# VHH binders against Phototropic-responsive NPH3 family protein NPY3 (NPY3), part 5

Target 1, 272 residues: Phototropic-responsive NPH3 family protein NPY3 (NPY3), of Arabidopsis thaliana (Mouse-ear cress) (q9fn09r205to476)
Amino acid sequence: DWWVEDLAELSIDLFKRVVSTIRRKGGVLPEVIGEALEVYAAKRIPGFMIQNDDNDDEEDVMEQRSLLETLVSMLPSEKQSVSCGFLIKLLKSSVSFECGEEERKELSRRIGEKLEEANVGDLLIRAPEGGETVYDIDIVETLIDEFVTQTEKRDELDCSDDINDSSKANVAKLIDGYLAEISRIETNLSTTKFITIAEKVSTFPRQSHDGVYRAIDMFLKQHPGITKSEKKSSSKLMDCRKLSPEACAHAVQNERLPLRVVVQILFFEQVR
Below, E stands for the ipSAE of ESMFold2; O stands for the ipSAE of OpenDDE; V2 stands for 0.75 times the mean of E and O plus 0.25 times the DockQ between their complexes.

## First folded at step 1 (VHH)

Design j05 (framework vhh_5j56_2)
Fold by ESMFold2-Fast, scan of step 1:
Structure j05 (fold): chain B 272 residues (1-272), chain A 126 residues (1-126)
Amino acid sequence: as target 1 above (272 residues)
Amino acid sequence: QVQLVESGGGLVQPGGSLRLSCVASGFTFSRYGSYAIGWFRQAPGKEREGLSSISGSYGGSTSYSDSVKGRFTISRDNAKNTVYLQMNSLKPEDTAVYYCAAGTYYSWLPTSFDYWGQGTQVTVSS
């Protein structure tokens, strides 16, 4: 909309007043309000399209924190009003500006409502400097926990909900992809954390375990210093019976896998 | 953010060759890059078919579907942020719209990707 661009020129106080007035009078879809918030954030928040924009000015940090907190408070309650990608960008900004727990908790809750819409790249959230890891994996675990808690509540209301199964399958695919990518780029990812995250989605519907196998393979490839016990524990996440023929062909030649896993794959291929 | 633009399609005679290009923006193909690129095609009335992929990670792992293995070659030019599909020994059944797609990490055989180009038509006929 043309007026959405015009609103992005306003101060945050005036923007809030105008949006509140529009919302109060009705006649505008929540999605249009969501669009106005996203355009405003993209224009007014430094580095909103990419994370890791350093703020050198202490006054800018306080102003950006206040701005972000105001935008979060203005988010419409309707699930369809804003994209998951937009919510994750707000979450990344909240980490960068060191926003309070309340804003991050609300963003995590909202992201959990529609986590299946996220891309792997969206979940690559950088941790504060000086920590053990470059990426904040605990935040991703929190998002998964929110999704799990919310879907369990929905399942209690309607156990035949096909939409929940579809969402779970999409989130399983997302997290399999996330684990493969974070394993590749995060050298300090522990075996315990890898397994903990994978286990949270282990019962979700899947057509195959090819994604699980890829995540395990990438973890083993990029973490060659782990023990035999750790390799065994990681490999147990995968059900060899659920691998595609292509994944089986790859796995039987894979020197990174424990021998017992290769033998199991060969056995199941023989029995079919 | 991530955008892909295909080019290089056209009309070619059976047995001929074409090279498709996919120019990427919004990410890079550095040795530690987070993206893999795949090539797919779709002919009228048929399902989308995965053909080949190349990883953006160190070493540039490649994969090919059985229908094109030995005839098609995927490669990358990291300086130009471009992925190529060299298609040799083209057959009439290769006629389709060809798409490039990007995923955060994938290098065996394309099953799903997050970002898609608009496609380029390849027609193999006399």
Scores: ipSAE 0.000, ipTM 0.188, lowest interface PAE 13.4, mean pLDDT 80

Design j06 (framework vhh_5j56_2)
Fold by ESMFold2-Fast, scan of step 1:
Structure j06 (fold): chain B 272 residues (1-272), chain A 129 residues (1-129)
Amino acid sequence: as target 1 above (272 residues)
Amino acid sequence: QVQLVESGGGLVQPGGSLRLSCVASGFTFSDYTSYAIGWFRQAPGKEREGLSSISGSWGGSTSYSDSVKGRFTISRDNAKNTVYLQMNSLKPEDTAVYYCAADSPEWYELLSKGEFDYWGQGTQVTVSS
């Protein structure tokens, strides 16, 4: 809309007043309000559209925090009003500006409603300075927990199992991809954390476990010093019977896998 | 045998958009594949430069050179065995032959790597009025 860009020139207080007036008057779709919020955020928050978490020293952290908190408070309640990607950008900014727990909790809840729309890159959230890891893995675990909690609630209510299964399949694929990438780029990822996250989506429907195998292999490759017990525990996440012929061919030559796992793959390849 | 075929190049005016496609044969972009797929370009009188890459299987990590960050987007469609490069806000300086390249199933490679295992034939992009 033409007015959307004009609104982005306003102070946050005036922007809030105008948007509230538009919503009260009616006749505007929630998606249009969502677009106005996204355009405002992109214009007024430095780095919001950039895929890096580089805060410059000239920013007024208190002003940025207040602006972000106001934008979060203006999010329409309708699920379709804003994209999952926009919500994740707001979450990344809330971590960067050290916003309160209430804003982060609300954003996590909303992201959990539609986590299947996210891509792996969206989940690569940089941790605050001073931690042991470069990436914030705990925040991703929180998003998965929100999705799990909400889908379990839907399963108990009068909801379509086909819709829930499709959503779960997409999230399983997303998390399999996330685990592969985070294992490669985050050398301080513990075996316990890797397994904990993988187990949260382990019962979700999948046509193949090729993604699970890839995640395990990437983890093993970056962590050659882990114990025999840790290798065994990680390998148990994979159902060898669900591997493609291509994955089986790779796995049987893979010296990183425990011998027992290779033997199981060979056995099930023959009796499939 | 691994083969890559690019398409989607052409003549476009400054500020325009193009989407390049790279179709792979001889291997599949399944959830298993660890191939790193990258887009490169080479303009007359310049060295080949890396633009963007996507690693791993499903929705792997993406990377962009500073010259195209925010304007170009790389994506993958495993069902079509295709990798795309969506190019927006094109400039005359973007005029070049664009190549897709695939590396062996190892780790994600940096965009500056000049020698991938497999290369396509290239597709010409010309940005002029």
Scores: ipSAE 0.000, ipTM 0.203, lowest interface PAE 13.1, mean pLDDT 80

Design k01 (framework vhh_8k46_1; at its last look DockQ between E and O 0.01; V2 from the best seeds 0.00; counts 0 for: pae E 12.4 > 2, placed apart)
Fold by ESMFold2-Fast, scan of step 1:
Parts: sequence; structure tokens; C-alpha cells
Structure k01 (fold): chain B 272 residues (1-272), chain A 122 residues (1-122)
Amino acid sequence: as target 1 above (272 residues)
Amino acid sequence: AVQLQASGGGFVQPGGSLRLSCAASGFTFDDYAMGWFRQAPGKEREFVSAISGSGGSTYYADSVKGRFTISRDNSKNTVYLQMNSLRAEDTATYYCAKDEYWDSSGYEFDYWGQGTQVTVSS
């Protein structure tokens, strides 16, 4: 809409007043309000769309904190009003600007409501310099935990198992893809952390374990120095019976896999 | 060693068509997904299209959907990109890529050969 870009030029106070007036008057979809918030954030928060901006000015950080907290307070309650990716960017900014616990919890809650809508790129969040990892994997783990908590509550209440199973399947696919990509780009990813994250979605419904296989294989490829015990523990994450014929053909040629795993795949392949 | 040889680029007017080819060697061609990427001067390399090893699944960037078609001939170890309704913004060097796996993940392409230049201009 035409007004979305114009509103991004306003001070945060005027922006809030105009958005509040528009919401009160009605006639505008929550999705349009969400778009206005995203455009405003992209224009006003340094590094919001790109992970390579580092702002250490304490005075500026306080102003950005106030801005972010105001934007979070303006988020429409409708789930479809904002993308999961936008919520994740707001969460990352809230951590960088040291926002209060309540803002972080609200963002995590909202992300957990629709984590299945995220893509792998959304979860590739850069960690602050000076840590062990380049990417912040703990944030992703927290989001998965929130999704798990919410789906367990939905399983006990109104939602059908079919609806929850669909969401779980989509999140399992997302996390399998995330683990493959983070294994490729994060050389300091430990075996323990890889397994911990994979196990959080291991019971989710899947049509195949091809995604799990790819995640394991990418981890093995980028971490050639791990022990035989670590390779065995990682390989246990996949169910060889659930591999596609194409995945089995790839695995038989795969020198990175433990011999025992290749033998197991060949055994199950012959009984199909 | 894996080798990918892209060809078929050239000069074409807006609205025209080109068909790119990529000849592959050094691996079992039908076991791996193949893709096309492009890079314009001063810009980062971007995904264009991908096709699974069997040819059963195809993927396209939003900017090329409905205009480009990816296909493969496993008997000839060749992947193709049919480009229709070409626009000035399609001007780039086009690279053929081999995926690490049988189906495209969008992230795990592990080899890019030399590209073929496509220039859309009047």
C-alpha cells in the first residue's frame, strides 16, 4: 500500500499514533499493519535485514531498545499479520539491544505459534563476536522448545492430531534443513549440540528420513575429525527403514558413513 | 574429477529465447540433482533453477517462474535451461551446478563449472 513507505519516514511516536489511529478506525487488514511495522523496522534498525552490522554505541542501543519495544507492543494479535521471519528478526534485535525478558518471551511465543512457516535462512542468526560459534544456535534451540511446548498443549485441547501432525512434519523438515546448513557453515558446531537439536524433533511425523540423512552426512563431511563414537551417535538419529531408494543409493556410495550403517541400509534395501 | 561445461549463451533481444546446455562428466549423473545459477557484474550469485536426479522434481526462483524451464537427459549426461521471454535483468553469466544429493536442497550444490554469458540487449 502507498502509505506504508511514507510512514517509515515518521518518528516512532508519530508512527505509533498513526498506526493506532488506522487500527482504531478500521478498514485496514492486520497484514497491512504488519507490513508497515516490517518496513519501519528495516529502515530504522541498523542491521535488521543483514547479519553483518555491529552497533556498540551504548546511547544508540538505548534508543534502539525503546524503538524495538514500541514496535513489539504494536504487533497485531492475528497470527497472519506478520511473517515468522520478521518475528525472528525482531527477536534477534531484542537480544542485541538487551531488551527486557517480557519482550523476548512474547516474541518467542509468537514464533512458536507458526514456526512451521519459517525457512532455513530465517534461522541462520549471527552470534556476537567472541563466542565459540559464528551463528547463534541456542536461540534456534529455544524456538524449537517453544514450538514443542505449544504443540503439546494443543494436543491436549481443541486441535485435531492431523493438524498438529502437519505442523510437526513441517517443523521437522525445517530443522532437518537447518541442521544440514548450519553443519556446512558452522565449523565449531559440536556433536552434542547437533544431536540435542535433532532429538527435539526426532518423534515428529515424517514421510522419509532423507532430510535427517542429509543433515548427518553434511555434519560428517564438515567435521572429519570426530570420533567413531560420535559418528555412531549421530548416525543413530536416522531410521534406515525410512530412507528413499535414492537416499539408499547415495548412502551405499558414501565413504563418510560408518560401515555398520551402510550394511544396515543394504539389509533393509534388500527386503523392500 | 567432476567437470561441468556450460554452453548456449549469447546476445539476444528482449522477448527472445535461448537454450543453455551443461555437459557433465566425472560422476554418476542420474544420481545427483543439477541446477543453474547466475551472476550479473557487481552482484552476488543467485539461484535460478534445479532438477532432481530422476527429473521428477523441478524448482524455480520466483523471478523466472513461467519463463524458464529446466530439463535433463540422463542418457546424454546433460542438463538444459530453456529461457523464454528474456528481459534485460536476465543478463548474467549462467553457471551449471551439481548438488551433493539426488534432490535439490537449495543449499548443498558442491560444484560450479565455467559459465556461459547471456546478454539481453537491443
Scores: ipSAE 0.370, ipTM 0.709, lowest interface PAE 2.7, mean pLDDT 86
Fold by ESMFold2, look of step 2:
Structure k01 (fold): chain B 272 residues (1-272), chain A 122 residues (1-122)
Amino acid sequence: as target 1 above (272 residues)
Amino acid sequence: AVQLQASGGGFVQPGGSLRLSCAASGFTFDDYAMGWFRQAPGKEREFVSAISGSGGSTYYADSVKGRFTISRDNSKNTVYLQMNSLRAEDTATYYCAKDEYWDSSGYEFDYWGQGTQVTVSS
């Protein structure tokens, strides 16, 4: 375990040689290799831990790009060898150092396999300078698409795995929370983008639609200039029959919702 | 009916640590943000920390940043507050709370459980 810390002191060339040799000989679990990579990245990549104290933009971007690309190339293929959080940090760094598209695609694929392990904060990725939005929403779409692709393959094989349904439920909750938070902090989030992301997980199992309602309400609250048509379209994302009593009580008094939605909630409350 | 039960309080010397827990029932726990508040004798209740339903976002009052850590275990319907480097000023009854919804200025917390006493002194 301490040998992992010692390896982090090596140049990237020596680190790669040592790790490659260890993998070739076998007898070390992939999880240990993943730990070694994570410790190395944390020590050698400026700002890897997403600390706001790092303003060293004078560093050789080319050298940091090469370092990062080498680390990505060394990732063990075993799913359990690296955490989702580590993979997301690598993805964030790959954007900052302008790594190649193939590295980003591989990271996105790996993150998608483990997306249920992510937190909302992990998905708040800064957009490149010059964009309309502060946060990169397209990267998050890519991660969701990768997850959906993998789960659709399992569904097509007629798999009724309860673990697969639990994974989908966790991702639905994650994305509902992400939509609420990004709606709160991103002033330029379009209705089209909000709906597109929400629809990707709309069929996933949920015990309630309270999270969906919360995301819709936050979006409406923070984007008062949207059209009546847009408001109607976003409100259709939730099934009011699946709202908890607490969410129904809030929604009934919510002037941001279309009248038709409020009437539907009142009707179901009366007959339940 | 919503039920929140905070526990883990006690007497501790300055610089010590305590871990509070709050067991929740009567609602879909992982759909709601949870928070910790405290009230010292003769003072108004004040915000301490909050955590989103997924656990992806955490918030702290300035007075506790770097010393307190909020976490949750959605499989156990429990939220925790790890309190390190405790000071006499942290002496209060600590309450856990369930939010209503996100707001642009923060969380709105509508329901309060029974509190647990934390006392920091010699």
Scores: ipSAE 0.000, ipTM 0.231, lowest interface PAE 12.4, mean pLDDT 82
Fold by OpenDDE, look of step 2:
Structure k01 (fold): chain B 272 residues (1-272), chain A 122 residues (1-122)
Amino acid sequence: as target 1 above (272 residues)
Amino acid sequence: AVQLQASGGGFVQPGGSLRLSCAASGFTFDDYAMGWFRQAPGKEREFVSAISGSGGSTYYADSVKGRFTISRDNSKNTVYLQMNSLRAEDTATYYCAKDEYWDSSGYEFDYWGQGTQVTVSS
């Protein structure tokens, strides 16, 4: 809608008032409100669309923080009102600007509701400066927790098992991919954290365990100094029976894997 | 106490053959799968072959398939590895291992014996 662009020219206070008035009068879909918020954010929040390493002055950060918190407070309650991508961008910015915990929790909750719509890049969220890791891995854990919580609630409400399974499968795939990527790029990823995240989706239905294998392999590749116990624990995240022939072929030659795993794969291949 | 004593290693030319033996004691031999592993200098230990407790099932790494044969004599509490057509890349210390769970799902080997050196060189 053309008026959405016009709204983006307003100050945040005026924008809030106008949107509030629109909502009060009714007749406008929550999705349109969401769109207005997204357009406003894109225009008014530096680095919102593309994360720039621009050193913002402290005063600017406070202003941006306030702006972002205001936008979060304006989000319609309806699940379909905003895209997962927009929420992720808000979350990334919220971390960057060190927004309040409440706002981050709300965003995490909302993202959790539609986590299957996210991609791996979406989950690469920059950690605040001074942290042990470049990326905030804990926040991803939180997103998964929110997803699980909401899925459980839906199950209690007798929602279609099939839909939930599909969603879980998609999230599993997502997290497998994320784990592979974060293992590659985050050298400070601990074994404990890797396993903790992986375990959250370990019971999710999957077509194959190729994704988790890739994640495990990448992790092992980047962590050659981990203990045998840790190696074993990380490898237990995958079911060798659910590997594709191609993955099996790779795995049996993989010197990073525990011997037990290699033997298991060989065993299952022979019984196929 | 479980004991595994491997023997039969040595020097051989490419294309040659060796037969490794592993004498086992301290457990009911036919109840457990046995395996052979090898470790080359600077490399990780790798699976070579395994045989079920009864001897009915055998497994091989792709790198040794068609060249190596694992067998066992339960009356002698011994597992064997016949290695034919040996290659330079087969040079390694070979280890015998016991596995409690191999017959069901190929679980972890729980005991490793002393290694025997195999050197394939012209």
Scores: ipSAE 0.020, ipTM 0.346, lowest interface PAE 5.4, mean pLDDT 87
ESMFold2 (binder alone), look of step 2: mean pLDDT 77; pTM 0.763

Design k02 (framework vhh_8k46_1)
Fold by ESMFold2-Fast, scan of step 1:
Structure k02 (fold): chain B 272 residues (1-272), chain A 124 residues (1-124)
Amino acid sequence: as target 1 above (272 residues)
Amino acid sequence: AVQLQASGGGFVQPGGSLRLSCAASGFTFSSYAMGWFRQAPGKEREFVSAISWSGGSTYYADSVKGRFTISRDNSKNTVYLQMNSLRAEDTATYYCATEYDFWSGYEEDAFDIWGQGTQVTVSS
């Protein structure tokens, strides 16, 4: 779809009119419209491919906010029309430009429809300046809540357990990886927030709890000042019975873990 | 306090059978896995068998598969080990153990939850 690059040269108003005309005429797949929106955003929104560190673009904020709001309004209703990665980039831009709650809610809803497509890097969303944390962890919690709410509704209405279980497994893997990475790079991540996020995906199917263990270990490693009670509460998130032999070998030598957890792992390793 | 008391050991000739019992107290028995271990004279303790908290899953060492059967009665807080086709190499002190919740008490506590042993001697 070669015409997509040429459309990115247009003003937002002309771009909207041309895309609307193309849609009205038909014969173009929703995915092609999605591609046009992504190419336009990448060219016209500063830092779209890489989120700006300081979130401070005061000179252009009003114009960029209006541009982003227009692009969000043009998103096709078809789930497959745009990638989860593109939706998350739009969400990152909405945070940087301090867009209204309505656009952020719509983006969160759409991301929740296909959160299993995201990677850990996609979820590293920088917070507005002046907050407690460098990264916006609350927005990620909102995305998880959207996914949970939507999958619960699908479970009640749809009899396809296999599809829902696959999506849940992929999201569990994603969030385990996110918790490990955010624990490494965000010093102000609280034990309560770490546990709250982990618990939202705790019942999801998993191949193993190696990812959960990695997240816990990274959190303990980067937060050495937490209490014994906090260490025990965090460690309870993993099911020692679901650890691989490699993870067990690592964990039994891990002096960051409570001694009781090490003994429990040794017990379960014996019964395997 | 967690207490485990193994019993039912004794003398038996090769090919015979014995049934061991482990009476448990001091914890919510039905919520924890239970296991049997043995220690032969001059050897280290080795795993024999384990049973999940529900009784829905059982595990056996290769040396006892097909000969030993582990079971539990959660109403009596008791684990059993039915030993059939006994061999001279099964001669050992048998211990029961639990995966008791290590999240309570002191983190650095030394503990012994292996319970009291019961001697099994297989000889003609």
Scores: ipSAE 0.000, ipTM 0.127, lowest interface PAE 14.5, mean pLDDT 81

Design k03 (framework vhh_8k46_1)
Fold by ESMFold2-Fast, scan of step 1:
Structure k03 (fold): chain B 272 residues (1-272), chain A 123 residues (1-123)
Amino acid sequence: as target 1 above (272 residues)
Amino acid sequence: AVQLQASGGGFVQPGGSLRLSCAASGFTFSDYAMGWFRQAPGKEREFVSAISGSGGSTYYADSVKGRFTISRDNSKNTVYLQMNSLRAEDTATYYCAAGEDLWEYLSDSMDYWGQGTQVTVSS
């Protein structure tokens, strides 16, 4: 729309007033309002569209926090008004600006409504400096919890099990991919946290457990110092009966896996 | 620059044999898993075989188990696919690929791909 770029030049208070007036008068789709919010955020929040913007040492953190809080308050209630990617960018900014719990809860709730639209890269959210981990894994856990809670409520009300199963399958694939990637790039990822996240999607429909096995293998590969007990606990996440023949062939030659797991895979491969 | 040069394809009758070769340059060959994939006209690319960087682990699609053998020579930076008991359904363009992790063959997300070599099995 022609007015979207012009609105990005306005102060946040004037932007809010103009957008509110447009919405009150009607005739504009919620998706167009979402676009206006995204264009405004991209222009006014340093580093919003790109990671590692370390050139803006002069930004007032309090001003950025207030701006982000106002944008979050303006999000249309319609699910399709904004993309999951945009909501995650807002969440990343809320972590950077140390926004209050209320804004983070609202963003997490909104992301949970459509977590299946996210990609693995979206979930790589940097933690505040001074923590043990470079990436904030607890926030991802919260997003999964929101998806689970909302999907269980939809299962009670919705007559279409196929739609919910499709969303769950897509989120399972997303989280399997996330666990593999975070295991590769985050050396301080604990076994407890890896298992906790994997368990949240363990009951979701999957065509195979190849993705689960890949995540486990990547974790074991990048964390060679973990105990025998930790290896056993991680390996219990996969159902050996649901591995493809190719994954079974890989697994039985995998020295990182506990011997007991290899024996189970060989047993179940024989009875297919 | 990274290069993967596949060769050894040709025309062969059912029951015949061919040996494909893939010569690699521009990376530390022994650190990479190598795979063979094939694509027939109008069909999706499918996995055929893979071998770990050390050569200690090999993997095969069910359709080729017992007929094809993958091997590598890290001193020559070359991976091979020995194809025996060829069938009409083996007709395809064969591609070699290199991946940092052997698991990349399952997701078809290998890091580097060769140009391909045509294998035609017909009477």
Scores: ipSAE 0.000, ipTM 0.239, lowest interface PAE 12.4, mean pLDDT 83

Design k04 (framework vhh_8k46_1)
Fold by ESMFold2-Fast, scan of step 1:
Structure k04 (fold): chain B 272 residues (1-272), chain A 125 residues (1-125)
Amino acid sequence: as target 1 above (272 residues)
Amino acid sequence: AVQLQASGGGFVQPGGSLRLSCAASGFTFSSYAMGWFRQAPGKEREFVSAISGSGGSTYYADSVKGRFTISRDNSKNTVYLQMNSLRAEDTATYYCAADSEYYEPWGDSDEYDYWGQGTQVTVSS
């Protein structure tokens, strides 16, 4: 709505008071409050819409931290009130401004409720400067753990298997794509970390293991110095029986794969 | 207990020949690929040669191709390295190693399952 743009011109204290008044009076959908928060964040947080550089060094980090903490505290409890993409942008800002564990935990919980809505680019969260990796892989692992924990709780409460399986399939596809991309861009990604993340979604439903194969191949391609044991351990994540004919054709000529895996693929091709 | 006993090292002049032997015990020798590695003082261990469990496939580092020959006798649980046309840069302690990886007998040295104590080869005039 038109008034949402006007609210974004207000100081954070006045914005909070106005939004609180609107919510107290009722008659406004949680989604409209979510929109107001998103528009406010986009206008007031430097680099919020651009995830790579937020000019953090040129801003008052303390004021940006307080602003972000206030916005997180104002998030409506309704799941549908804000998009997963908006929550991840808030999480990225919380990392940049070094917000406390409380805000990151709440954002991670909310992202876990709807992780299937995220795309691979959303998960490319920059790590604080001076670390071993450019991207924060541990935070993505936390998001996956949150999704798994919440899904297990829904399974225990006898919720619809079809709905859970669809969400799991979408998250498996997301994480397969994330592993391929992070393997391509992150030379310091360890074999242990790659396998740990992949194993968290290994039991999820999939149409094929082509995505798993792509992730493994990209990891092997960008990490040519790993041992035979590491190559074997990574390749075990893939079920050769679930590869498409196109993936099989690619894999049998792939010099990066262990010979045993190539032989297994050739064997299964002959018995199809 | 698993043991690999390397022997046959010694002093030799450039252009000379030497034959190394590695006697294995404590495992099913024919099920393991065997490799030779060497390490010169102040340098990392490097691959020299490998032979498959059956003896049907052999592999050599580019620096030794045409000069060294690896062979094995499964009835005697022994792997051999025949070294011809020796050079000063071949001076190193030579180690034999066993690898359970049937299809890929070469690899990083840290992937081999069992190692011998080594035998010193010195090539000097």
Scores: ipSAE 0.000, ipTM 0.146, lowest interface PAE 13.8, mean pLDDT 83

Design k05 (framework vhh_8k46_1)
Fold by ESMFold2-Fast, scan of step 1:
Structure k05 (fold): chain B 272 residues (1-272), chain A 124 residues (1-124)
Amino acid sequence: as target 1 above (272 residues)
Amino acid sequence: AVQLQASGGGFVQPGGSLRLSCAASGFTFDDYAMGWFRQAPGKEREFVSAISWSGGSTYYADSVKGRFTISRDNSKNTVYLQMNSLRAEDTATYYCARGEYDILTGYSEWFDPWGQGTQVTVSS
């Protein structure tokens, strides 16, 4: 709308007061309030469109933290008011500015409501310095847990199985892609963490396990030093019966897979 | 561009032998696994054999185990299929394929429909 850009010029205190007044008077859709928040964040938060670890100014960090906390507190309760992409950008900023657990928990809850809208790139969240990994994998696990918890609650309330199954299928595809990419770029990803994340979506409906196979193969390729036991445990995540003919053809030539797995794939190929 | 050219097919009597060759160009051959597939008239394409990028591992469909041998020469960018004890049911067009498949997008470089096949006919 015409006034949204003008609101982005206001101090955060004035912005909050004006938006609160507009909401109390009614007549404005939650989506318009969401748009105002997104425009304000994009204009006022440095690096909002791209996560940046170069903020060494403590005063700027404190100001940005306060601003971000205020914006999170202003998010409309309506699910459709803001996009999943906007929520993830706020979450990335909250990690960069070291915001408190309450803000991160609320953002994670809201992202969990619509995790199926995210893409793999959205989930590549950089960890704070001094950790074991460059990327924050634990935060992604938290987002998956939120999605699982909320989906189980929707199932109990007799919501459409088709809608829930579609969301679960999209999230399974998202997480399979995330696991493949994080395996490629994160050298300190442990076998235990890889398996834990994969298992959280293992029961989700899938037409094919090709994505699971790709994630496993990428993990094995980038972690050649893992034990035979670790290779076996990782390979158990895929159901060889659910692989496409093309994935089976790729897998049977794959020297990284345990021989047992290759034999199983060949066995299932022969009964098709 | 990736190019795969299969050759060496022909007519042979049951119990005979043929050696197929697949000449590869347009990619770093020794970075990829290679495979052979076949398609008989009126049937779907089926997997025949595969060989790892190094040649250290080979895999065979049950129907050809003990009769066919896959090999490669990385210096010549060529993969081979030695076919012994040929049977009438081995009659098909044979295709070679590069073992790179983007599983998430469904794009298959593994099953190369653009590669030239070579016809093998086993008849008395």
Scores: ipSAE 0.000, ipTM 0.123, lowest interface PAE 16.1, mean pLDDT 81

